VHH binders against Shikimate dehydrogenase (NADP(+)) (aroE). Designs and how they scored, part 12

Target 1, 275 residues: Shikimate dehydrogenase (NADP(+)) (aroE), of Thermodesulfovibrio yellowstonii (b5yj55)
Amino acid sequence: MITGKTKIIGIFGDPIEHTLSPLIHNEAFSYLGLDYCYVAFNVKKDKLKEAVEAIRALNIRGVNITVPHKETVIQYIDELSDEVKNIGAVNTILNNEGILKGFNTDVNGFILSLKDEGISMKNKNFLILGAGGAAKAIVYGILKEGGKVYIYNRTPSNALAIKEKFKKFGFIEIVEMDKSVTEKIDVIVNATSLGLKKDDPMPLNPELIKPEHVYCDIVYPETPLMREAERIGCKVVGGIGMLLWQAAFAFKIWTEVEAPIEIMKKTLNKLLTKD
Short names: E, the ipSAE of ESMFold2; O, the ipSAE of OpenDDE; V2, 0.75 times the mean of E and O plus 0.25 times the DockQ between their complexes.

## First folded at step 5 (VHH)

Design s35 (from c09 with S31W; framework vhh_7uia_1; at its last look DockQ between E and O 0.01; V2 from the best seeds 0.00; counts 0 for: pae E 20.9 > 2, off the site)
Fold by OpenDDE, look of step 6:
Structure s35 (fold): chain B 275 residues (1-275), chain A 121 residues (1-121)
Amino acid sequence: as target 1 above (275 residues)
Amino acid sequence: QLQLVETGGGLVKPGGSLRLSCVVSGFTFSWYEMAWVRQAPGKELEWVSSISGSGGSTYYEDSVKGRFTISTDNAKNTLYLQMSSLKPEDTAVYYCARGKYYYGSGRFDYWGQGTQVTVSS
């Protein structure tokens, strides 16, 4: 029940209508008996500043930030976490008595998504496909955990930009895509948006994937390449894990309570099987 | 039935220009990467240029950057390759292709019959 004591948590994005975050978080609040309400706000680019000001004005407890605002919102935040400073993107805002703190839970979300599947990153070789916002978070996470990064992007300059930005944190090299590129790789990560749309081309030829590889995808619930990786015999980590754990971390930031992971998993599974 | 038909090839002198066309039937550009690939005598298939159907992004091989321009006319379901400053090294059969994968071998799943481009003095 919503009362005058209920604290508000939101998400800013454009478009935002299809986000699963309200369903995931509200179910978690309900399960734990926490007096929060998670609401989605469609925020246009030209209204982002006003929206952030509204967080303070309305005493909103916290806000998730999604596309297209993750980078541009930084200029309006008072304090930034280390991961935000390094990757240049915020996905979680905490309002602490008018002081806005920015976090990025995608980094730890990705890390925990692999850990949850029993995959260690330390001293492993990662092939990263893509050089966008998701790739930055993933690359930073891998390097932070002691992994090595091999990055490929169709636009070499974008890959180079990532290398230059993150080379201070560990081993990162740009690679060419050929038959030999995956020979030294332990984990393949699709950090592109390919798979979101029907008939999207696969980001990688499955013939380059070996059974000993771990394949990770940030797209959920499933992609054609995930299916091929499974067929080949790979350990596969889908995008659901990252989605779950980034939410769990955000949940804890706002409520100071551990997220009910099993409940969130169950909720996500129900939602994704219906679509 | 899916079909790709290339036209516009021919003999041209070094420094000359050609415009290739590929008429597509049986599918829509918007969901696929469209590409030009070429094969010179005795050489392997080489990617030349791509254009994304979803965003209109263009990509070029280094050797053709600044000389070749890829474009589409969605109303005509036609892919184009404007070639300028042609070199003898550009001599090849040029194929219109639909992208299956963004990266790696076997990148394309459908091809036209190709059109011969010969650059010679």
Scores: ipSAE 0.057, ipTM 0.419, lowest interface PAE 2.1, mean pLDDT 91
Fold by ESMFold2, look of step 6:
Structure s35 (fold): chain B 275 residues (1-275), chain A 121 residues (1-121)
Amino acid sequence: as target 1 above (275 residues)
Amino acid sequence: QLQLVETGGGLVKPGGSLRLSCVVSGFTFSWYEMAWVRQAPGKELEWVSSISGSGGSTYYEDSVKGRFTISTDNAKNTLYLQMSSLKPEDTAVYYCARGKYYYGSGRFDYWGQGTQVTVSS
């Protein structure tokens, strides 16, 4: 039950209707008896400034930020974590007594999604497909963990921008999409949205995937390439782990309480199996 | 039960080395910023080093840079501080501390009981 004491958490995005975050966080709040409520807000690009100012005006405890606002929201935030400063994207805002602090939990969300599957990153060669906001968080996390990044994007200038931004943190090179692209690659990561739509092209030719590869995808619950990697015999890590862990980190930021990870996982799995 | 237990302190000569350990229990170690904080005799608490919950970002006080290395072993729930080229001014009680938030916290919500490091001829 919501009262005048209930703390409000939100999510800003456009579109926002398909987000799973309200259900996983509200179930977590209920399980722990925390007097919080998580609400989705569809915020258009031209209304972002007003929405962020409303966080202060309404004493909202915090928000997640998703597409398309992760980069542009930064100009409205008072303090930024080191990860945000380095990657240039925010997915989590905390309102600390009127001071808005920006965080990026996608970095650690990705890292934990791999570590929980027993996949170490140090000295491993990662092929990153894509150069958008998710790719930035993933590249940064891999480099900081001592992994090596080989990045491909269909628009080469976007891959170059990531290389220039992140080369100071470790090994990163741009690759061409040819038959040799997966040679000496340990982990393949789809950091694009390809696989969400029925007729999306494959982000990588499945013939280039071998059983010794680990295949990771940010898309959930599955993509055609995930299914092909499973058939080939790869260790496959879908996007559900990254979603779960980024949510757990944000939960702790807002509530100062440990996220009930198993409850959040059960909730997320239930929501995805209905489809 | 949430616990932070420091070990590895002791007496060393100037120029020597020590490795401090902090074994944690009762929380998911990788979710928190972890830190070493020290208090020299008659002085205030002084931050020494921090590491992000992932272990990827490390930070050091200026006087210990290049001599101290903070690290973690997530499988053993253990935070380490490898200290080398020790100086008499490093003499202090060293505390393991947990950051209140995953990132960007300047405040620590749990502290160990400390381990004594003494650097003397």
Scores: ipSAE 0.000, ipTM 0.112, lowest interface PAE 20.9, mean pLDDT 86
Fold by ESMFold2-Fast, scan of step 5:
Structure s35 (fold): chain B 275 residues (1-275), chain A 121 residues (1-121)
Amino acid sequence: as target 1 above (275 residues)
Amino acid sequence: QLQLVETGGGLVKPGGSLRLSCVVSGFTFSWYEMAWVRQAPGKELEWVSSISGSGGSTYYEDSVKGRFTISTDNAKNTLYLQMSSLKPEDTAVYYCARGKYYYGSGRFDYWGQGTQVTVSS
């Protein structure tokens, strides 16, 4: 029941209509009896400033920020967490009496998604495909945990920018397309949007994957390459885990209450088991 | 509809130059590795050159290094192959090809009709 007392939380992105965030957060609010409502807003690039000012004007409690706004939004925020200062991307904003503070919960979301599956990061070699906002959070998280990063991106200057930004935190090298590269890799991470659309290329040639690899994909619910990795015999970590854990951290930022992760997980399982 | 259309082939003398173009439609060009693959009369397909979808990384077969330059114009969805110092051995049908994977080389799923390059006196 939405009343005049209900606090609003939103998500800004473009496109936005297929986001799963309203499903998981609203079910969590309902389960805990919290008077919040989570809504999605399609925000075009040229309307981001107005959308951010609307957080103050409408007294919105906070918002998630998703593609394509995670970097651009920083200029409109009053305070930034240390993670955001290091990464250069925001996925969560808290409105504290008109003061907007930016956070990045994707870092711990990624870390916990691997730890929850029993995967350690220290001294492991990661191949990261992509150099966008998600890739920055993932690379920072891996380096913070003592992992080693090998990064590929279709625009090499974007991969170079990530290397220059994060080399102070640990080992990071740019790689070219080469079948021998994956032989030194422990974990392969698709940090691109590839797999969301039917006509997308697969992020990686499955012939480069061996059973001893862990395959991780930020895309959800399941991509063609995740299925191929499973057939090869890999441990597969899907994007649902990262989605769940980043949402749990954002939930706590807005509500100051621990997220009911099992309820959030149960809600998303309905998507995977629909008929 | 997925289409790759090559132009720019022709007859050229040894030491000459030629520029091949491939206009692409029906997919997000910048996501894909694009390649030139050639087939000389009576021979197998030979990979010539590849480029990342953004145009940043280029790869060449050893026999064409320094003579051929692959490039893209992503705004025009066009792949190019600038060929210089052409040799009779470069005589072949040249195909524009789309890479099957974002990361990976030598695997292609869509091909153009080909354009004939003849290097002869």
Scores: ipSAE 0.166, ipTM 0.550, lowest interface PAE 3.2, mean pLDDT 88
ESMFold2 (binder alone), look of step 6: mean pLDDT 81; pTM 0.839

Design s50 (framework vhh_7uia_1)
Fold by ESMFold2-Fast, scan of step 5:
Structure s50 (fold): chain B 275 residues (1-275), chain A 120 residues (1-120)
Amino acid sequence: as target 1 above (275 residues)
Amino acid sequence: QLQLVETGGGLVKPGGSLRLSCVVSGFTFSSYEMAWVRQAPGKELEWVSSISGSGGSTYYEDSVKGRFTISTDNAKNTLYLQMSSLKPEDTAVYYCARGKYYYGSRFDYWGQGTQVTVSS
């Protein structure tokens, strides 16, 4: 039951209507008897400042930030976690009595999504597709775990900016997409939003993928490239694992209560598995 | 000294019932999700059921819904799993677990397990 006492948590993004975050968080609140409600808000680029100011004005407990706002939102936040200072992207905001603090739970969300599938990062070669907010968190996480990063982005200057920012944390190189480059790769990660819309182009030519590769995608529930990777014979790690783990960390930040992981996992599995 | 101790396992016939107990010491339920997790012979761990620290919310795997009931007795610091209409596929070691979120783990403390065998 929603009442005048219920605390609101939101998510700001564009597009937003297909997000699974409200379903997993609201089920977790219900399970634990926590008086919170999670809602999605479609926030256009030209309205981000007003949306952030509304967190204070409406006394919203906190919000998730997703595409395309993860980098742009930083300028409107009062305090940043150390991970955000290193990465330059925010996915979680906490409102503590009018003081907005930014966090990035995508880092550990990504790391745990691979570890939960038995995939280690140390000394493995990762090909990262994309150079946005999610890509920065993923790159930082891989380097922190001792993995090696090869990055490709359609706009080369964005990939160069990431290399210069993160080279102090470990091995990172910019690549052109060819068959010789993918031969050295253990894990391919789509860190772009491509695959979210039906008519999106694939972020990578499937001919560059071999059965020995692990294919990872941050988009959920399933992308055309994930389907092709599975057809080729790859182990596929979808965006659902990252969604689960980043949500669990954000849940703890807002509520100060441990997330019910198995309940969140069951909710996600119910949404994805055919009867 | 924190410990979880399971009891109540045993051999039962298909269609039978069994109640598992997990006695907790060294902590209080109110801050933790408590769970039952099982491992069948030659298979991976499978989450069975959870109960919130408040005791107000319960959740179950689809395969056990309507047959199993999770509950707590706060006065006895005991977690229960009431199992009914047991099937051979319920044969497993059942573990009591405390839910805590930290890097690399969903559960921070486990019991030693209790064997449930459903045969004939």
Scores: ipSAE 0.000, ipTM 0.276, lowest interface PAE 14.9, mean pLDDT 85

Design s51 (framework vhh_7uia_1)
Fold by ESMFold2-Fast, scan of step 5:
Structure s51 (fold): chain B 275 residues (1-275), chain A 122 residues (1-122)
Amino acid sequence: as target 1 above (275 residues)
Amino acid sequence: QLQLVETGGGLVKPGGSLRLSCVVSGFTFSSYEMAWVRQAPGKELEWVSSISGSGGSTYYEDSVKGRFTISTDNAKNTLYLQMSSLKPEDTAVYYCARGKYYYGSGSRFDYWGQGTQVTVSS
């Protein structure tokens, strides 16, 4: 029941109508008996500044930030976490009595999606496909956990930019896509949007994947390359895990309570299979 | 005060050579990735080459590997693109670009020069 005492949490993005975040968070609030309500707001690029000021004006507890605002929103925030300063993108804002603090929970979302599956990062070799916003968060997370990064992007200059930015945090090397590129790799991560559309090319030739590899994909619910990796016999970690864990961290930032992971998983599964 | 100024373009016959220069001011040159990006008539922007801020790493689009060389002169705050064995398909406006410190979605480059025309024709 929504009352005058209910705290509001939102998400700012464009488009926003198909976001799963309200259903996941509201079910978690209901399960734990927390007096919060999560709502989606379609925010156009030219209205982002006003939307951020509305967080203070309406006493909104916090918001998620998604495409296309993750970079642009930084200029309107009072305090930034270290991961935001290093990555250059925000996905979560906390309003603490008018002081807005920005976080990037995609970092922890990736780390815990692998740890939840029993995958250790320290001294492991990761091949990262892609050099966009997700790739930056993933690379930063791996390096902070003591993993080694090998990065490929179709446009090598984008991979180079990530290397120059993050080399101070650990081992990162750019690779070319040749027949041996995966031989020294423990974990392959698709950090591109390839696989989201039916006609997308595969981000990696399946012939380069061996059963001993772990295959990770940020895209969900499934991609053609995820299916090939599973056929080959790999342990496969899909993008649902990263989506779940980034939401769980944002939940804790706003509520100061641990997220009910099992309830969030069940809700997400129902949304993706029964719809 | 931040500026990127390209020079060195012109008309050249197939098989010829040109050197493009980009003089930068208003930032610490060696702290940023620098790149060459081109646009052929009626086509979209195409990345050509990049060099790391340290100068220790260079990268090239497949069609220019072995023909183009990117380099820097830190004392002169200048980026170069040495082009050899030029082909008609290399005809384009060539832009000097600075890589963003933060990337996000959208363009990886935050500052661009005005561009210099390279025409490869007989």
Scores: ipSAE 0.000, ipTM 0.116, lowest interface PAE 19.0, mean pLDDT 85

Design s56 (from c09, 16 letters changed; framework vhh_ozoralizumab_d1)
Fold by ESMFold2-Fast, scan of step 5:
Structure s56 (fold): chain B 275 residues (1-275), chain A 121 residues (1-121)
Amino acid sequence: as target 1 above (275 residues)
Amino acid sequence: EVQLVESGGGLVQPGGSLRLSCAASGFTFSSYEMYWVRQAPGKGLEWVSEISGSGGSTKYPDSVKGRFTISRDNAKNTLYLQMNSLRPEDTAVYYCARGKYYYGSGRFDYRGQGTLVTVSS
């Protein structure tokens, strides 16, 4: 039951109607008996400044930020995490007594999704496929944990831009897609959108994948290459893990309580299952 | 590094009891569904029990229902299997297994080395 005591958390995006975040977070609040309510707000580009000021005016506890606002919102926030400063995108805002603090929980979501699977990053070799926004968050996270990055992108200039931006944080090199590219790799990460559509090509030839590799994919719920990696015998970390852990980290930022990740996972699995 | 280490197996008389333990490390134990699975000599892998991350939900096949109890201590990162009224057909290597996070029930990504349970006179 919503009352005058209930703290409000929201999400700003456009479009927003089909977001899964309210269901995941509200189930978690209900399970833990926390007096919070998560609400989706459709915020057009020309209304973002006013929406952000409403966080202060309405004393909203915090919000998630999604497409198309993740970059534009930065100018309206008081304090930024190092992840935000280095990547250039916010997905989570905390209102701490009128001071708005911006975070990027996609970085921590990726890191925790691997650490929770027992995968260490320090001194491990990662092959990153892609050079878009997700690749930037992933590369930053790996380098900060002491991992080594090898990056491939069909457009080499995009990979070069990432290398130049992040080389100050650790080891990053651009690779070409050849028959030996995975021989020294510990973890393969698909950071492209390939696998969302039935006719998408695979981002990597499955013949380059060995059972000792860990395969990670940002796409969810499941891609053809994830299925091939499992058939080959790899440890596979899917995009559902990253989705849930970024939500869990945001949950903890707002509530200061550990997220019930199992409840969040079950909620999401029910939504994705067509049984 | 994910590690699952089983203990508590051994020789037991028919009708006897054993308690198996599994020490988990290298992951957030409370976030994962955990399983006990077994492999009898000359047979395939058989699911013995399932437990949710919180411990609030458990499931058993008819072959062990009412005789075996799965439990967990999330503060100690430990999984347990209490086995009562043991039968010769319960003889098997018992494995602790972690559920695959995004694949759902019926799949696991890590299994320990196992502990042998022999039920005989």
Scores: ipSAE 0.000, ipTM 0.172, lowest interface PAE 17.0, mean pLDDT 85

Design s57 (from c09, 16 letters changed; framework vhh_ozoralizumab_d1)
Fold by ESMFold2-Fast, scan of step 5:
Structure s57 (fold): chain B 275 residues (1-275), chain A 121 residues (1-121)
Amino acid sequence: as target 1 above (275 residues)
Amino acid sequence: EVQLVESGGGLVQPGGSLRLSCAASGFTFSSYEMYWVRQAPGKGLEWVSEISGSGGSTYYPDSVKGRFTISRDNAKNTLYLQMNSLRPEDTAVYYCARGKYYYGSGSFDYRGQGTLVTVSS
């Protein structure tokens, strides 16, 4: 029941139609009897400032921020968490009486997605593919947990920018994409958006993947490279775990109540079995 | 269905210029590295040029560097090869090719039927 007292939470992105976030959060609100409603808004790049101002104007409780706005939105926010200051990307905004505070729940979302699957990060070698907002959050999270980062991006200046920004937090090196790049790697992480479209190229040559590798992908539900990694014999961690855990942390930021993880998981599993 | 259709080949005199086009369909063109490769009569395939998905990076072998320019129009799903200062040894069937992987490229999964370029007086 949506009434004049219902608090609104949103998500800003482009494109936005296929986001699973409204389904996850609304089911959690319903389960806990919380008077909130989560809605998706398609926000073009040239309308981001107006959309952020609408958070105050409409008294929206908070929003998630997704591609392509995670970095650009920072200039419109009043206060930033330490994670945001360190990584330079926001995925969650809280409106506290007109003061907008930015957070990044992707950091702990990634960390818990691996821990939930029994994957240790301390002293493990990670190969990170990509250098966007998600890659920055993932790199920061790995270094925070004592992992070692090897990063590759086709645009070398973007990988260099990440190395220079994060080298103070731990071990990070730039690698070239050659036949031996994965030999000393424990975990391969696709931090690009490749795999969202049916006709996307695979982010990595499968010949570089061995059964002893763990393969992680931020894309969901299942990508061609995830299927190939599983066929090779890898432990595979998909983007659904990161989606789940980042949502759980955002839920707590907005509601001040612990997210019902099992209900969120059941909702995602139900969605994954539908066409 | 992935399709690559080359056009623009023909007979040109030594020192002349020619522009090849490749119309791509059936995939997200801007996500893929694209290549021009050629096969001269009685010889194997030779790499001619490479362009990144965004068009920001281009690569050439010494045999064509400074004479050939690869470009793309992602809004029109079209790949181009501008060939200048053509030589008889440039005579070949030219193929448009799609890279297999975003990272670790150097292999093709699709190529077109080709367009013949003949450089002779």
Scores: ipSAE 0.000, ipTM 0.287, lowest interface PAE 11.1, mean pLDDT 87

Design s58 (from c09, 18 letters changed; framework vhh_ozoralizumab_d1)
Fold by ESMFold2-Fast, scan of step 5:
Structure s58 (fold): chain B 275 residues (1-275), chain A 121 residues (1-121)
Amino acid sequence: as target 1 above (275 residues)
Amino acid sequence: EVQLVESGGGLVQPGGSLRLSCAASGFTFSRYEMYWVRQAPGKGLEWVSEISGSGGSTYYPDSVKGRFTISRDNAKNTLYLQMNSLRPEDTAVYYCARGKYYYGSRYFDYRGQGTLVTVSS
C-alpha cells in the first residue's frame, strides 16, 4: 500500500514500457517490508534536464538511468563515482538531501554475475566481443579485478579507443578474428547486441568454442550462440545474471539494505518463463 | 564502535580442517557483505571468501574454491570460515573484514586483529 510516506524510486529511459526493473524492485520492497515504490518514466531526450531536476523537486530517493540517457545525464549530476568517471556512463543516481550522486552498477553487476557462478577473474584471459557502452563497463570491471582483456570489434578503431582509455588499469590487447583467437582464452564474453533479433548473425563462429571455455553473454534471456555453447558443453552465463546483480547493487545504494537475491531471482525467472 | 573479533586459528596438519569464527558488534550485521582475507608471511592481503548480507550468495577465488566455505549466522552476528583439505600455502593470518564491492574492486573499511593459521607437519 502506497501512502504519503512512501519513498519513490524511478527509471528514466525511452522507450521504457518493457523494462523489468519495476517488477524486480517492487517485489523486493514488498518481501522486505520496505516503504518504497519503483516506477518507470518515459523521458524524451529533450526533457532529460527537467527530469533530473524533478528528482530534487519531488524528493525522489533515486533513479536508474537507461538508454538513451546514460552518457548525457552525467552533466546534470553533482558527484560521480570513480567507475562513472572512467567509463563515462551512469545507470544509477542517489539523491542524498538534494545532492545527486551517479554510479554505474553494470560494472558490479557483470563481475558479480560471474562470481555468483564461481568464475574467478584474477589472472584469467577474457575475450571481449564488442566495443560499445557495455563493453567499456565490462572491460573496466575485468581489469579492476585483475583479469586480462583481449578485445575484438569488427571496427578496429573502436577497439583501439577502448585500449587507449583503459590500458592504465591493466592488461588489454586487441586481437584479430582468426582460427586460434580463442586458444589462450578462459572466458568469452559477447558484449554486442547480436542475438537480440532472430536473424542476427552469431557474434563468434561456434567452431572456435571448446567445452573448456566459459561463455558469457550480456543479451537475455537466451541467444542462439548461448544454446550452441551449452550444446558444446561450456559453462554458460547469460545476461539475466548481470541484470539481477546490477539491480541488487542499485537497491543497496538507495535503501542501504542488502537486496533479497533469491526473491529477485524468483521474480526474474517467473517473468522470463511466462512472458 | 565497529568491532570484529576472530577466533579458531591454530596449528593443523596438511589435509586437516579448521573452522574460524568472527564475532561482529557495533553495526547492523545483516546489512553488510562480509569477507575473509588473509596475509601470508612476507606477502600482501588476499581475499579468500565473500558472503552477502543475507547469506544467499558466496564467492571464492580459485585458490580455495571447493575447499573453503564461508557462512554467517545473522541472529548471532557471527561469520564463519570452514577450511578443509588445508595445504602449507594456506599458512597466513586470517582477518574478518567488512567491506563493499564498488568500482570493480573490494574496499574494506574494518578488519579484525586476525587469527594465525599454521599448516605444517
Scores: ipSAE 0.000, ipTM 0.107, lowest interface PAE 18.7, mean pLDDT 86

Design s59 (from c09, 16 letters changed; framework vhh_7xy4_2)
Fold by ESMFold2-Fast, scan of step 5:
Structure s59 (fold): chain B 275 residues (1-275), chain A 121 residues (1-121)
Amino acid sequence: as target 1 above (275 residues)
Amino acid sequence: QLQLVESGGGLVQPGGSLRLSCAASGFTFSSYEMAWVRQPHGKGLEYIATISGSGGSTYYSDSVKGRFTISRDNAKNTLYLQMNSLKPEDTAMYYCARGKYYYGSGRFDYKGQGTQVTVSS
């Protein structure tokens, strides 16, 4: 039940209609008896400044930030966590009495999604496909854990920008797509939006994937390339794990209470198993 | 309690056909993607076919495309695999598996006891 006492948490993005975040967080609030409500807001690029100011004006407890705002929003935030300063992208804002603090929970979301599956990152070779906000968080997380990054992006200048930004944290190299590159790779990560739409091209030629690879995808619930990787014999880690764990960390930031992981998992299962 | 019970396996000659069934209970069958997976003796698991909850989309491994057809009857909570033009290389234990979506490790959560298919002269 929503009342005049209910604290509001939101998500800013465009498009936003299909986000699963309100359902995950609201079920968690209900389960724990927390008087919060999570709401989605479609925010166009030219309205982001006004939307951020509305966090203070409406006394909103905090928001998630998603595409296309994760980088642009930084200029409107008062304090930044260390991961945000290093990555240059925000996915979570906390309003503490009018002071807005930015966080990036995608970093630990990615790290824990792999660790929970028994995948170690130290000294492992990762091929990262993409160079957007999610890719920056993933690259930083891998380097922080002692992994090695090989990055490919359709726009090479974007991959170069990531390399220059993150080379101080560890091993990162730009690659061209050929069979020899994937032969030295342990984990392939699709950090692009390819696979969200049924007619999207695959982010990687399946001929470059071997059974010994682990295949990770930030897209959910399932992509054609995830199915191909599984057919080939790979261990596959989908975007649901990263979605779950980044939400759990954001929940803790806003509420100061540990997220009910099993309830969040149940909610995602119910939402994603219906065609 | 979640249960998947496979049946319909047996001994057949090359070129023959079999229809496998999987009786599901303890969950809302129509809400889950289902799969058939097989394991030849001494080898790893091979995912051969999947079907969406509605039955509207299917996937097949290259080794069985054109020969096997996956289907489901949501009113009867039953998954099927029609196997035609059977080859000796199709000899394996066949398992029914339920799709897993709330966490990212593999796609399939609960699997049944299996049914043996042997293709030999």
Scores: ipSAE 0.005, ipTM 0.244, lowest interface PAE 10.1, mean pLDDT 86

